# Designs tried in a protein design chat: VHH binders against Geranylgeranyl transferase type-1 subunit beta (CDC43). Part 4

Target 1, 376 residues: Geranylgeranyl transferase type-1 subunit beta (CDC43), of Saccharomyces cerevisiae (p18898)
Amino acid sequence: MCQATNGPSRVVTKKHRKFFERHLQLLPSSHQGHDVNRMAIIFYSISGLSIFDVNVSAKYGDHLGWMRKHYIKTVLDDTENTVISGFVGSLVMNIPHATTINLPNTLFALLSMIMLRDYEYFETILDKRSLARFVSKCQRPDRGSFVSCLDYKTNCGSSVDSDDLRFCYIAVAILYICGCRSKEDFDEYIDTEKLLGYIMSQQCYNGAFGAHNEPHSGYTSCALSTLALLSSLEKLSDKFKEDTITWLLHRQVSSHGCMKFESELNASYDQSDDGGFQGRENKFADTCYAFWCLNSLHLLTKDWKMLCQTELVTNYLLDRTQKTLTGGFSKNDEEDADLYHSCLGSAALALIEGKFNGELCIPQEIFNDFSKRCCF

## First folded at step 16 (VHH; from d22 with Y110K)

Design d24
Fold by ESMFold2, look of step 17:
Structure d24 (fold): chain B 376 residues (1-376), chain A 121 residues (1-121)
Amino acid sequence: as target 1 above (376 residues)
Amino acid sequence: DVQLVESGGGLVQAGGSLRLSCAASGFTFSSYRMYWGRQAPGKGREWVSGITRSGSRTRYASSVKGRFTISRDNAKNTLYLQMNNLKPEDTALYYCATEYSDFSLLELDKWGQGTQVTVSS
């Protein structure tokens, strides 16, 4: 037999760096052309590069300075002439609704600026109060949930937009970045009691959070991260936390998964998905749900790494969805790498290493530096 | 425009069979994994079966395994669910689905409008 002396790194770091860099190269730096998802592309790319130890501030600070031009401040035609602000996806005014500020673009831009360490922006250019007022206008007064943007005719939350746990998370994350910490801070801009009521109404009978009483690991991560940013995780009952941990552990595909109780293993075990996480019962594993499930477990218990098989999920990511020729990670073993799954697969690995802040979805070192420099 | 249209539902006696179809258009059907879900009145949604792009792998909820068979015909852009030995508990609105991204944070599901299956005693 011929034993290997020691294996090379299983992570193709150089390929991953090139993968993320290519996505930034396709983004017009001074032109506000056709892609309304530019803030998301920047965020996922810069986050991925940061995870792989690229000094993105030094390398991309000048290159991506144009993203500041997407910050728009405007005065609403309402009775108080309310000043709001946020980030748009495109500055091309001929594209319908492309120049509308919205919550996702705003969060992605803010997190990207944090990763670029542009703290002068946060201290001088960013009007935190007008931004927080935009978030306030996105809250639905009856449900307490949020929509992503305003209707340009009424200056009220869009009647056609979805309102769910994603936008609750995004809204609270934006306010947190703007300096809200205490309940009183948040209450200046949003109805936190209504928001908490909405979040609790999304609890499912057998644990986890989801729409239509369907447990969903993505919505669960959004709900838990929102509660964490509101310092409100303790409002969840011990039983619900236990049920949610159990539900999340059962999302890991394994013939010998988390056998904590005398119960049957996943009846639909699929060796091709071994180690990966499902987002919902009975579906295939997906790279992004490794992150959403692990982040949720991390927020619920300090024992999360002992309770789940982190070795198995690492094997799933590196052996099944890592694309060694191109870099990046794919959604599943049948697809090419894409930016979203590349970022979230990388984030899952970084979370396991203790190097990722799951509540704000940025590397932990970046979060720590931001917190020190932008004290509130 | 992405469109998923289910058909083949109806009223059937317990122990009977039905075959559901889902006609897909507006996207490259053969590039996507497909799923069947269901929702009984007053209950949460449940995923009952999934199938990979080529059909090489399938997955079933324990409650339907051995009774339901998912299949696809990529040449006809059609997803199928053969349901045998139906039980009253199978009564639900059945819909086909796939996953998509709107780049807003999470991947979402694209659902059809569904077809009603009612199983009588």
Scores: ipSAE 0.746, ipTM 0.902, lowest interface PAE 1.1, mean pLDDT 86
Fold by OpenDDE, look of step 16:
Structure d24 (fold): chain B 376 residues (1-376), chain A 121 residues (1-121)
Amino acid sequence: as target 1 above (376 residues)
Amino acid sequence: DVQLVESGGGLVQAGGSLRLSCAASGFTFSSYRMYWGRQAPGKGREWVSGITRSGSRTRYASSVKGRFTISRDNAKNTLYLQMNNLKPEDTALYYCATEYSDFSLLELDKWGQGTQVTVSS
């Protein structure tokens, strides 16, 4: 009976709460120059607070007003007069891209609204069909991938970001939030087969997903989450799943190798990164990759906790990257805490505890509540 | 905009040495980890070496360990790669990269145009 020595939680919960709260408070004043990222800031902050058991809906409901102002519904300049909607990053009209609705801000806004329990607005004000149509317009007909943004005046997508797996995930996540559950539902708005084809084309030879045959844990997580949301994980071959699992396990930094029960010393071992996960081969461990790798493993196998060293990654996060004085998590042990890594570090811990939905990237409790209240 | 400009590549005989430089601009250089990657003809991109913000820790691929040395000068916003005992298999386009976050869910690396290293047998 391995007495789980309930040692005092090494998590500095109060400090983390304060850390995320500070970021939300700074939004009106200090981040004026970062209008484009405000939705992301809100999402990461609210997510972090939610993970640490803050009733964000009660405490930060005032932020809903600001987010709601960034919801735009408009008619595309196309022959069909297609009505689309989404969230913009800035309300400043003089910004060259002021007429741009982008997928990331839309997802971040929607997820934030869900976390803030703005269900009335979600059900009565948001036009889910027009949101879905926006996603439709972002899909590349030739490849099945998605552009990150759409200029609703010119009906032109961004050419720079047209083949990024992130946007595949974001697109599908938005559609999922809008009520798509089956292939038929998704097919109403997107070419699901082409999307699947594209995702499959991003498989790397030795496992995992990435661009240019370069495996990347973040892209892997995005791809797998997308497939999960599409109920299409079974489309992956067993071999590819196994290879991917193996690849992910090798991303965990360990003195005794990356796999459990390996006795040989890892020649490339860095003690400072012990237990942490790499995003790619030969890179340093990062807090964010703890989440991406664990989420990927979680999606691929039910035995993921047995395969990876969850205790070590927990130690990495709590002992190396957690900032006990200021709260939050740093990218690594040499850096200050930042909002992005704080959120994902927290998410990784929550995922290990079974309290985080990695597919939609929100706390599990919030997901459960959303699923019950929103009639899909 | 993040700019990375690599230099110092060229043709060298096996056993020779080269020193690559990467001039960084458009971001706070000292606030980011830096990496060298390479891509050989017909092969995928691989990370060769990494260095932390302060330069206190370095990482090397097994293939270059003991031969290559990564360093940085934060005052000059410059990353270096000293390559000794070069081998034909080191022939590749070498890239300087930074881990840059744009708050778009994932952190993606910014790369330069690269500098060609050719090692003749």
Scores: ipSAE 0.874, ipTM 0.950, lowest interface PAE 0.6, mean pLDDT 90

## First folded at step 17 (VHH)

Design g14 (from d24 with S101D)
Fold by OpenDDE, fold request of step 19:
Structure g14 (fold): chain B 376 residues (1-376), chain A 121 residues (1-121)
Amino acid sequence: as target 1 above (376 residues)
Amino acid sequence: DVQLVESGGGLVQAGGSLRLSCAASGFTFSSYRMYWGRQAPGKGREWVSGITRSGSRTRYASSVKGRFTISRDNAKNTLYLQMNNLKPEDTALYYCATEYDDFSLLELDKWGQGTQVTVSS
């Protein structure tokens, strides 16, 4: 009975809180060059604070004013005069007649509002139908994938914009937040079958998802989360699931390769990355991939904690990438803490503890509250 | 905008050597891990080597270990790949890549146009 010596939590909670708080405080002055990313900054910061048990709705409600101002409703110059809405990153870039609404900012805003419990605004002011219509317009009719924004001239999806699994996830997440739960609900706004076809086309031969048959843990997480939100995980074959699980487990850095399944020494083993996860084969471990890989495993199997070494992940994060002086998490042991990796590192820890919803990328408690209030 | 420009590729005989270079601009080069990837005809992308921001740690694919050496000059914003004892199997388009966060949920790789390496038997 190996008494898990609950050693004092190596987590520097106070420092992490301060780290995230600093990023929120710096938004008006120091991030002028990153104004376009302010919505993301708010999301990552609020998420991080929430993970570390800060009552964000009570303390950081002031950010709601800014967010609300960046909610845009507009009429497209199409044959149907389609009304769409969403969030922009900056009002300065609001070129007359140009729609600068994008999927990432919209999702970040919505999730932040949920975390900040702005339910009145969410229910009474936001036009869920017009939000969903924006998502509709972002779907590529030829592939079923999504672009992040509309072309300002054609009001159609930009052909030059990337369409990958990120935007599939973001699109579906927005629709989910707007109230879509069934295939019928989703089909009101998007071609769900075509989307599913696209996602399936991104399956790699040896498991996982990625572009051009290159498996990627982030894309895998996005795909699986999307499928989960669409209640369509069952569409994956058992073989593919198994292969994906195997692939993900091999992404955890170990001296013995797949820690539980391989007896041979990994010649490419890097002790500095021990317990961490790679995003792709032959890359270094990264804090963010801890989350993406764990989330993927979590979605694929209930036994995910038994299959991977969660303790080693925790050790990797707390001992290697946690910054005890400044708070936050770095990408790796050589870099400084940044907001993105801090958020996802924190999320990974929370996920291990069962306190994080990986499907919507928010704390589980917040998700539960949202679900209760919005009758989802 | 992140720009990566690969150079140094060419035709070489088996057993020969090449040195690839990647000129980086548009970002703080010294703050990022860098990678070399390659794509052979009809095959998927393969990561062959990586280096930490300081250059203190390097990683190699098993297929190139002992033959390839990754290095960087942060003062020159340049990444290098010394390739020795080249084999026909090393024939590929080689890419320089960095992991970059554009605040679109995932940190993804940015890469250049690549440089072609052809190893003749």
Scores: ipSAE 0.873, ipTM 0.952, lowest interface PAE 0.6, mean pLDDT 91
Fold by ESMFold2, fold request of step 19:
Structure g14 (fold): chain B 376 residues (1-376), chain A 121 residues (1-121)
Amino acid sequence: as target 1 above (376 residues)
Amino acid sequence: DVQLVESGGGLVQAGGSLRLSCAASGFTFSSYRMYWGRQAPGKGREWVSGITRSGSRTRYASSVKGRFTISRDNAKNTLYLQMNNLKPEDTALYYCATEYDDFSLLELDKWGQGTQVTVSS
């Protein structure tokens, strides 16, 4: 395709809208206790629709108003009788709500309500202090990292869940939405020095972030987004930033664009993945890593579009993983579209267009409107 | 409940061969791309090979290309790594892996417990 304005678009926008709407229509809102992932489903669907210019507030605001019922305030059985709050995925009667409140559901719900423009919730219903206390309780005091939920018996971070960079990002994003901006704001609820120490401990020798010195594009995006929300990207050394940019550029499968920086990329070239991004060295390209790698590059340098082959990643997304019959994007060329990759494939395209807030994973214009309306 | 169980490791002299197996259960094996990774003492983890669902495409780290061959038997839910012309630097704990979604922002890797390969000089 030559020009989007003067010829047929390669993006099947109407099919994508239908794809995301079908996922909202299939939510079992009357089947309480059946789908603990409904906050994620709402978030991915609403974000995708918003990217494709659906006014989700007008169309779905009343229909999804029930999600406020998933905001739970409770008192911990501890010596302080600590009041916490957050979002649950299901209203399960026989499981303590403190155990079922978790960081991912809380972030997904807050972002969805921002996109639905439910300002009344943020102005009159959200108890920012009790929510921030829940986030505080999820921080590991020894490592500074976060877990996703509390252990029922100890009222401390769950030992069942991982404590990794995902939950560091989610915790900081929640506090940021609640109005934390300065180090002092965050320090009221979390130990930012320990958190920064944990993040820095996840740096890999040759750039990027990951455990066991294995660089990982997803964790890299989580680490960089966390640092961006904490106004702390400058704490990374110039060498580490340069190494990370180089490592990320080499995640793009291309025999052409990477020659300027490192010649070894030709050794494992896979034509079927041309233009796409790997999450780790020697793995296949994946739609979601287009977003995670591009967001990371975007945070590290203003020159990211000149440094990588955005035309090629667009071709990979539209020609290899876009599903023109059903709408949506698949993980790779062997799979059907799924909600996660549909959202992140769409987000990658929106980020390339300059219309997406990569740190918060929502369209930039929507977050700007929220910020103006709900004074921070 | 996803389970990945590696076997076939051991001690071998340089220049020798080993064949690793990974028995998979708890998911539809034929629907997932599969990988081998390794971690040598004092080194970071690295991905050494990957294979598509059908086996139609494979990838290798440059350090093992030409010496290692990944394959899969979807009827037996088993992943293989044939390792030839082994070198002391191939000494590592070898893991098979796939990717899964736990609805928590990122897709995660599911790793087996690993099988030790030790190559003597």
Scores: ipSAE 0.676, ipTM 0.876, lowest interface PAE 1.4, mean pLDDT 86
Fold by ESMFold2, fold request of step 19:
Structure g14 (fold): chain B 376 residues (1-376), chain A 121 residues (1-121)
Amino acid sequence: as target 1 above (376 residues)
Amino acid sequence: DVQLVESGGGLVQAGGSLRLSCAASGFTFSSYRMYWGRQAPGKGREWVSGITRSGSRTRYASSVKGRFTISRDNAKNTLYLQMNNLKPEDTALYYCATEYDDFSLLELDKWGQGTQVTVSS
């Protein structure tokens, strides 16, 4: 297994490996699982390790038995006695009517199993149809968007839960992992026309996606990745794509704005954030928005590396948010490393290097292997 | 639970001043960057100012630079916005905000109920 780089390197690879390993080593597999975020912790940790060339299947595959216990099948108390399945974060908080199964835990668990190369699970144990029915139940029938879980009293999506673009992406990613590829595949379980309508309703007048006409880099990445998995990026108008590319390029902090406007002074320039990306106008740069913005640009144009200043974002990540003493990446220059930003900072670097699949948020080599093995 | 409570809004004549306050509770205020945002009726949200956890750096939207000043008092868990030379286009609901992690893919914004600022001509 090769180093991420050869020769002199600004990346403290061994420290990053130890950082991610510490999070796995502190996560007890024999306990009842009292932390509802456990699936996310596993995913961020093994994704980070995989980015830094650790063979996570070989080293951590024995944890599969523990994670598999979080896969729950249940029968809804509805008129059809619908069978659904998905993943829970904690075995102690299981509620009989499936309200504890949620979309994020399900996606994180499935992606983790893909990285662990547990293809037997996908061929023999995963009940793809009951899982897809859970996704179906999470879709709002009037808006086409998704909520994260079901209300245990009604067995329908809760009206008080957020039903934003995050869960649209998560829902489609789960169905994609389960084998949906064509519109007909997705339409068996969800209303794709209403979903597309919802996504288009989240377009902002100056480009990008966000609620109430507030452009947001994270929601933009979720929307674009959803459309990519649905093979529907072409449904965006050329003007909207151009406006979105422009908006995303302006999220990069530099003394002259984006590369194509280098001769103009950037009045909102903050030298401390140079090279980093903002998630919204007028906010500080943040490590995770390097990934969300770059992934969005990557999906919109083949020329994304030519249009943005990838060397500058690399400098921001390595000089401002990489923590050379502990490993990992911090949100910003004032905070300690945390697992979320460590994973997404590493993913941004891997995306620039051409080694990351942004649509499914896993290393490209792992995606390629999964695609070959689980092709239907 | 994170709570943000804004105060200090009201009606003011163009050219006047107001000072907004945001009382924070339910989290370690001094460990988080803080922001002021605003939303006029029928318009999208605009982030007008931000401040680092120590207060060592601030930033402003172009529309308010030189007129608005953000500050914080970490001992009192309070964020401030001094608004001078107010213009009718500053009329909006003003809210303080921070980012909060719930481990569901993206970080979320946490913002308060807001305080109305109305600038008359």
Scores: ipSAE 0.667, ipTM 0.872, lowest interface PAE 1.5, mean pLDDT 85

Design g14 (from d24 with S101D)
Fold by OpenDDE, fold request of step 19:
Structure g14 (fold): chain B 376 residues (1-376), chain A 121 residues (1-121)
Amino acid sequence: as target 1 above (376 residues)
Amino acid sequence: DVQLVESGGGLVQAGGSLRLSCAASGFTFSSYRMYWGRQAPGKGREWVSGITRSGSRTRYASSVKGRFTISRDNAKNTLYLQMNNLKPEDTALYYCATEYDDFSLLELDKWGQGTQVTVSS
């Protein structure tokens, strides 16, 4: 029973529910151009609804049938009879012999099913081994990173695809959902050591994670979440943790002249972004970075609420990016609400309230129930 | 597909001026914040300026504040960076960028090939 988080009096809960519901209803008709992203849409919508205390399993159980149909098994090599499985965004794109399975859709689908409490599916229907094999194939043997999909011709990770920290997280999260809990479990499917090596290689000099020594809050969150799921946060040095915390704190835009929040860059304080978080240095605050930064802080230290200004974050979200007329959250104060930012904005609020699991990016209660019921 | 094409770079003497342009296509330009970043040789990428979708708000790195001006023409799908009083330390490859969601968990920056700015002493 998702305890109705009495959100701050300023949360327009009914509007948010309607917003997410609309997106879920429009999936068959309005998003024809986004067939590839349907699983993401479902995930963001269901997540948002769950955050706002909608019993999604009861109300939207009919979506399970649709999702289940998008679970695909395919044979990679006829000679070896290697079967992989995962979720696709569209059945129309299911070209014979073409693997259209990708990591993001797979994770989004699995998380959605968890939120919809389809435990039977996980226990008896889902081929976890073949799914894990798909994840295995997505790992780059040279770097330990992951690509989002397989090349149809080589059945290897696509060289043209990005292999950034997002897919590391997604891969590990999928394996976690499939029942991996120890290093030994993960090592059955992936080279965990190489993965760890890759993640560590993405450390930036001044803290945080990112490509090309450019710290990024989203990448930081992905890296830390991955490490958390791998029970490997202790592999980070204290110095790096401290530097990362410091970097994250400096991403919060604040009018309060506290040295801990003041960066030389704050000379360009923007009141419109007050309380919000930047994804990178010298960028505008963004609703999504509220979540990524807070999640990162949460993973790094138990005292994260004391270090950052959570009240200002709440104010930023509710006063600046919350759309009171339509529901949802916008990226910034000038834009309309969109599903992605609505989900992450909601998640940020839930995280502040202790009701969100940032490691798997689902409500905490749902995570707890999943953990109790699914014996992996 | 999001396409960004930077232009206007070149060689200039210290104290000189350049105007960079970025032609955007493949997305609704007027709906997105836009940024200029740069990468100097041997250094990491840094963001130097940002502008909201309407152009109502702008942001500048401390290093370029007062010297650079970001602007946009939404009708032309073009982003601009006026660079005045250029310094040798401004030498870098300049990128136009936007944050774009590809439904892979994170919004990431899309940028073009960049335009080289070289400021001689």
Scores: ipSAE 0.869, ipTM 0.949, lowest interface PAE 0.6, mean pLDDT 90
Fold by OpenDDE, look of step 17:
Structure g14 (fold): chain B 376 residues (1-376), chain A 121 residues (1-121)
Amino acid sequence: as target 1 above (376 residues)
Amino acid sequence: DVQLVESGGGLVQAGGSLRLSCAASGFTFSSYRMYWGRQAPGKGREWVSGITRSGSRTRYASSVKGRFTISRDNAKNTLYLQMNNLKPEDTALYYCATEYDDFSLLELDKWGQGTQVTVSS
């Protein structure tokens, strides 16, 4: 009885394309409840489509008009009448005198426009200085970290809002897109030294980055990407890099524990998560953490593909979390496909193939084109 | 807004048992994986146990495996942690948590206020 060696599942490219297209089409009507997140939805959809070889600039160029309308310029009620700019999630929520601009929407919008190859916009329409000033205002002077938005009353960073590593990455990425490449460039708008200090303060004892001394793969990716964009990865000690690599490798679920490091059977092994990555110790594997962990490894070492089992990751994604009927990827094998995990699952596959830029979180080809044309 | 309210903590002697409960509201409880975490004094946060949305799969930290049992009642929007054979090292603030995407690049956890468990030697 020839045990049909169930060959590795194939990528259902057509279904994935349809999945992302559906989400993009629903944006004007069905996602009204998610107006605040529209830029994220656009970003994930466009990114996913691009990963699956859709010419998004040609097909969805009409969306650029909509995107451009969500770019706003406003004057802060400060002593200097500071002009800032950025993107809003919804025009309806644009309350006069309320700063509805936030860092995440701004980054998602900018990256989407890059993917749609609206280079004219970056050259002629986008006020990079006012956008950079917005980022400047989001930096906490006491910690060097960033808040996501400004308080509408004080026009200062809200002390109540989270200022974790996500926003550090988002802030630096925005500045990078605005043309900052050197420390001197960044220092024009932010306190880079304080930022670096904050990032370093988020190092965990056993490696990786996280809040409250809890290593987190997503935060690790954010921190490393930030450092990469700042050309400051060399500031990490060799020991910390090694520890971080080790920690990340331990996040891949295996029957033998840590891949290549443990000879004993993992008592906590779950066959359903085989080959997948955990975001944190003792959690279930998740599609998104495949990307965050692999991106982190990629940034830390050139030999990252030899250290982790990329084939097992691919199998995990294609066999466990890929939805062959609807397209897209789910968080895990028990859930339905969602846009976030679909995008990051796709990105993980693309990263393995060398077709994805993990620093800016866009397809590599698009990054290359952007870098050539927008020599800001 | 996501709300998680933990209960059932208290003082117990070594070898004793407690049952923690977490009442969830403000989200579709049955659609999310749920976790128990804990933080001991002077130590970092650690994940203790996890359960899938259907309850079909569970995960335990090595330190609690065989002693703790996680379960859920989706009809009641409640997560449980049965803790048996408690040890002094189990003394911690216990949190109920769910993974949540806020569309800010990362999926993060939402936590409750926690319930204190103290195991006396």
Scores: ipSAE 0.877, ipTM 0.952, lowest interface PAE 0.5, mean pLDDT 90
Fold by ESMFold2, fold request of step 19:
Structure g14 (fold): chain B 376 residues (1-376), chain A 121 residues (1-121)
Amino acid sequence: as target 1 above (376 residues)
Amino acid sequence: DVQLVESGGGLVQAGGSLRLSCAASGFTFSSYRMYWGRQAPGKGREWVSGITRSGSRTRYASSVKGRFTISRDNAKNTLYLQMNNLKPEDTALYYCATEYDDFSLLELDKWGQGTQVTVSS
């Protein structure tokens, strides 16, 4: 069921496939500084390949089967001898493996294994309760937000460690993958009321979410995706939703007359960035913010394609940041392709085509198949 | 270890000028777009200006356009902000920043510790 364009294809699909494949071919033997980020590198690579119609389970399932060894179950040295589990980035870290389990590696590994269709792992190996208990331990009891890992001395989240909307999203996404759906499901492991309180505290005066009243497209997408997975988007007021949609639409760089709301005449126009999205007011357009802004709009309104100029952002991605010689997408028109922006540029295109699950950051058909196949 | 160290702040009378500097280390400065941001007491952080890798394009918040000039010296790994015709509302802690990926979902901002600019009426 090919979705061919009318006229010559502008997408260099074969180059994109090679770009992502190159990153996978280096992983098992690499000892460079990115070893601790193996789970993220796998996720970005196979997500990109999946978007470009590579059957990653058939082609890479055996080669990436070693990912299961990064799943660690351990007993905490606490008064209750709590059993937790999760994924580590490196098997050769100098600190105990229990203290190197973290939320980002765990989510990236789970999503990667979903794309690899490793159903045996989910059906027979994953201990969903111990994994969910790890997530529980990462929640800050006072703020309701999450940290990425446990303090090695206390086996609790450090009150000094940073916490933000990224880790709130990651925590909820992990629990969702483990089968949590209702408030009661989530409440078994986390304090959802405090989490919602934290998320609402990150609302900015003129819409969107961000720390220190600085609206931020990435944190906005994290907040909205978290609320979507908690079935709680309706808890946002209509005014805040409207302000957020307006703020997001104003992130698209365009000539006069192209935006839903024409409150600024050419004030921020930059022809080099035309069609792209800024992550924050007064910053340059960036490939990844095409995804974060479009996903946010997608979650807020069914009319998002009517309200923004999706053809213009497609032109920005394909004409300014697609690297036709090497494959992949760059952050901006001055840089080479990198894995993160290649994944998110591809995801933005897939979201526009209706083929991407923005809440979980994987192709929609892949998640649908996982949901039907695995029972929790 | 990315480090950004701002300097050049101080007390100045309205209408005066200051030049901020940001010394960068721990990364290839010339490969990154750079920004200045600020935060006044009780206000949210705002992005004041940005500059591309080569310096060929710049951006400014409307509140400072025409008064502030961003520039960079890639040979010295230094970012600058020339601030002219300063107003009391420019009083803030000024930060230089760049963006990086720490493989935790979003690109993050790396901020310096900031330099205080206080404009007296």
Scores: ipSAE 0.692, ipTM 0.885, lowest interface PAE 1.3, mean pLDDT 86

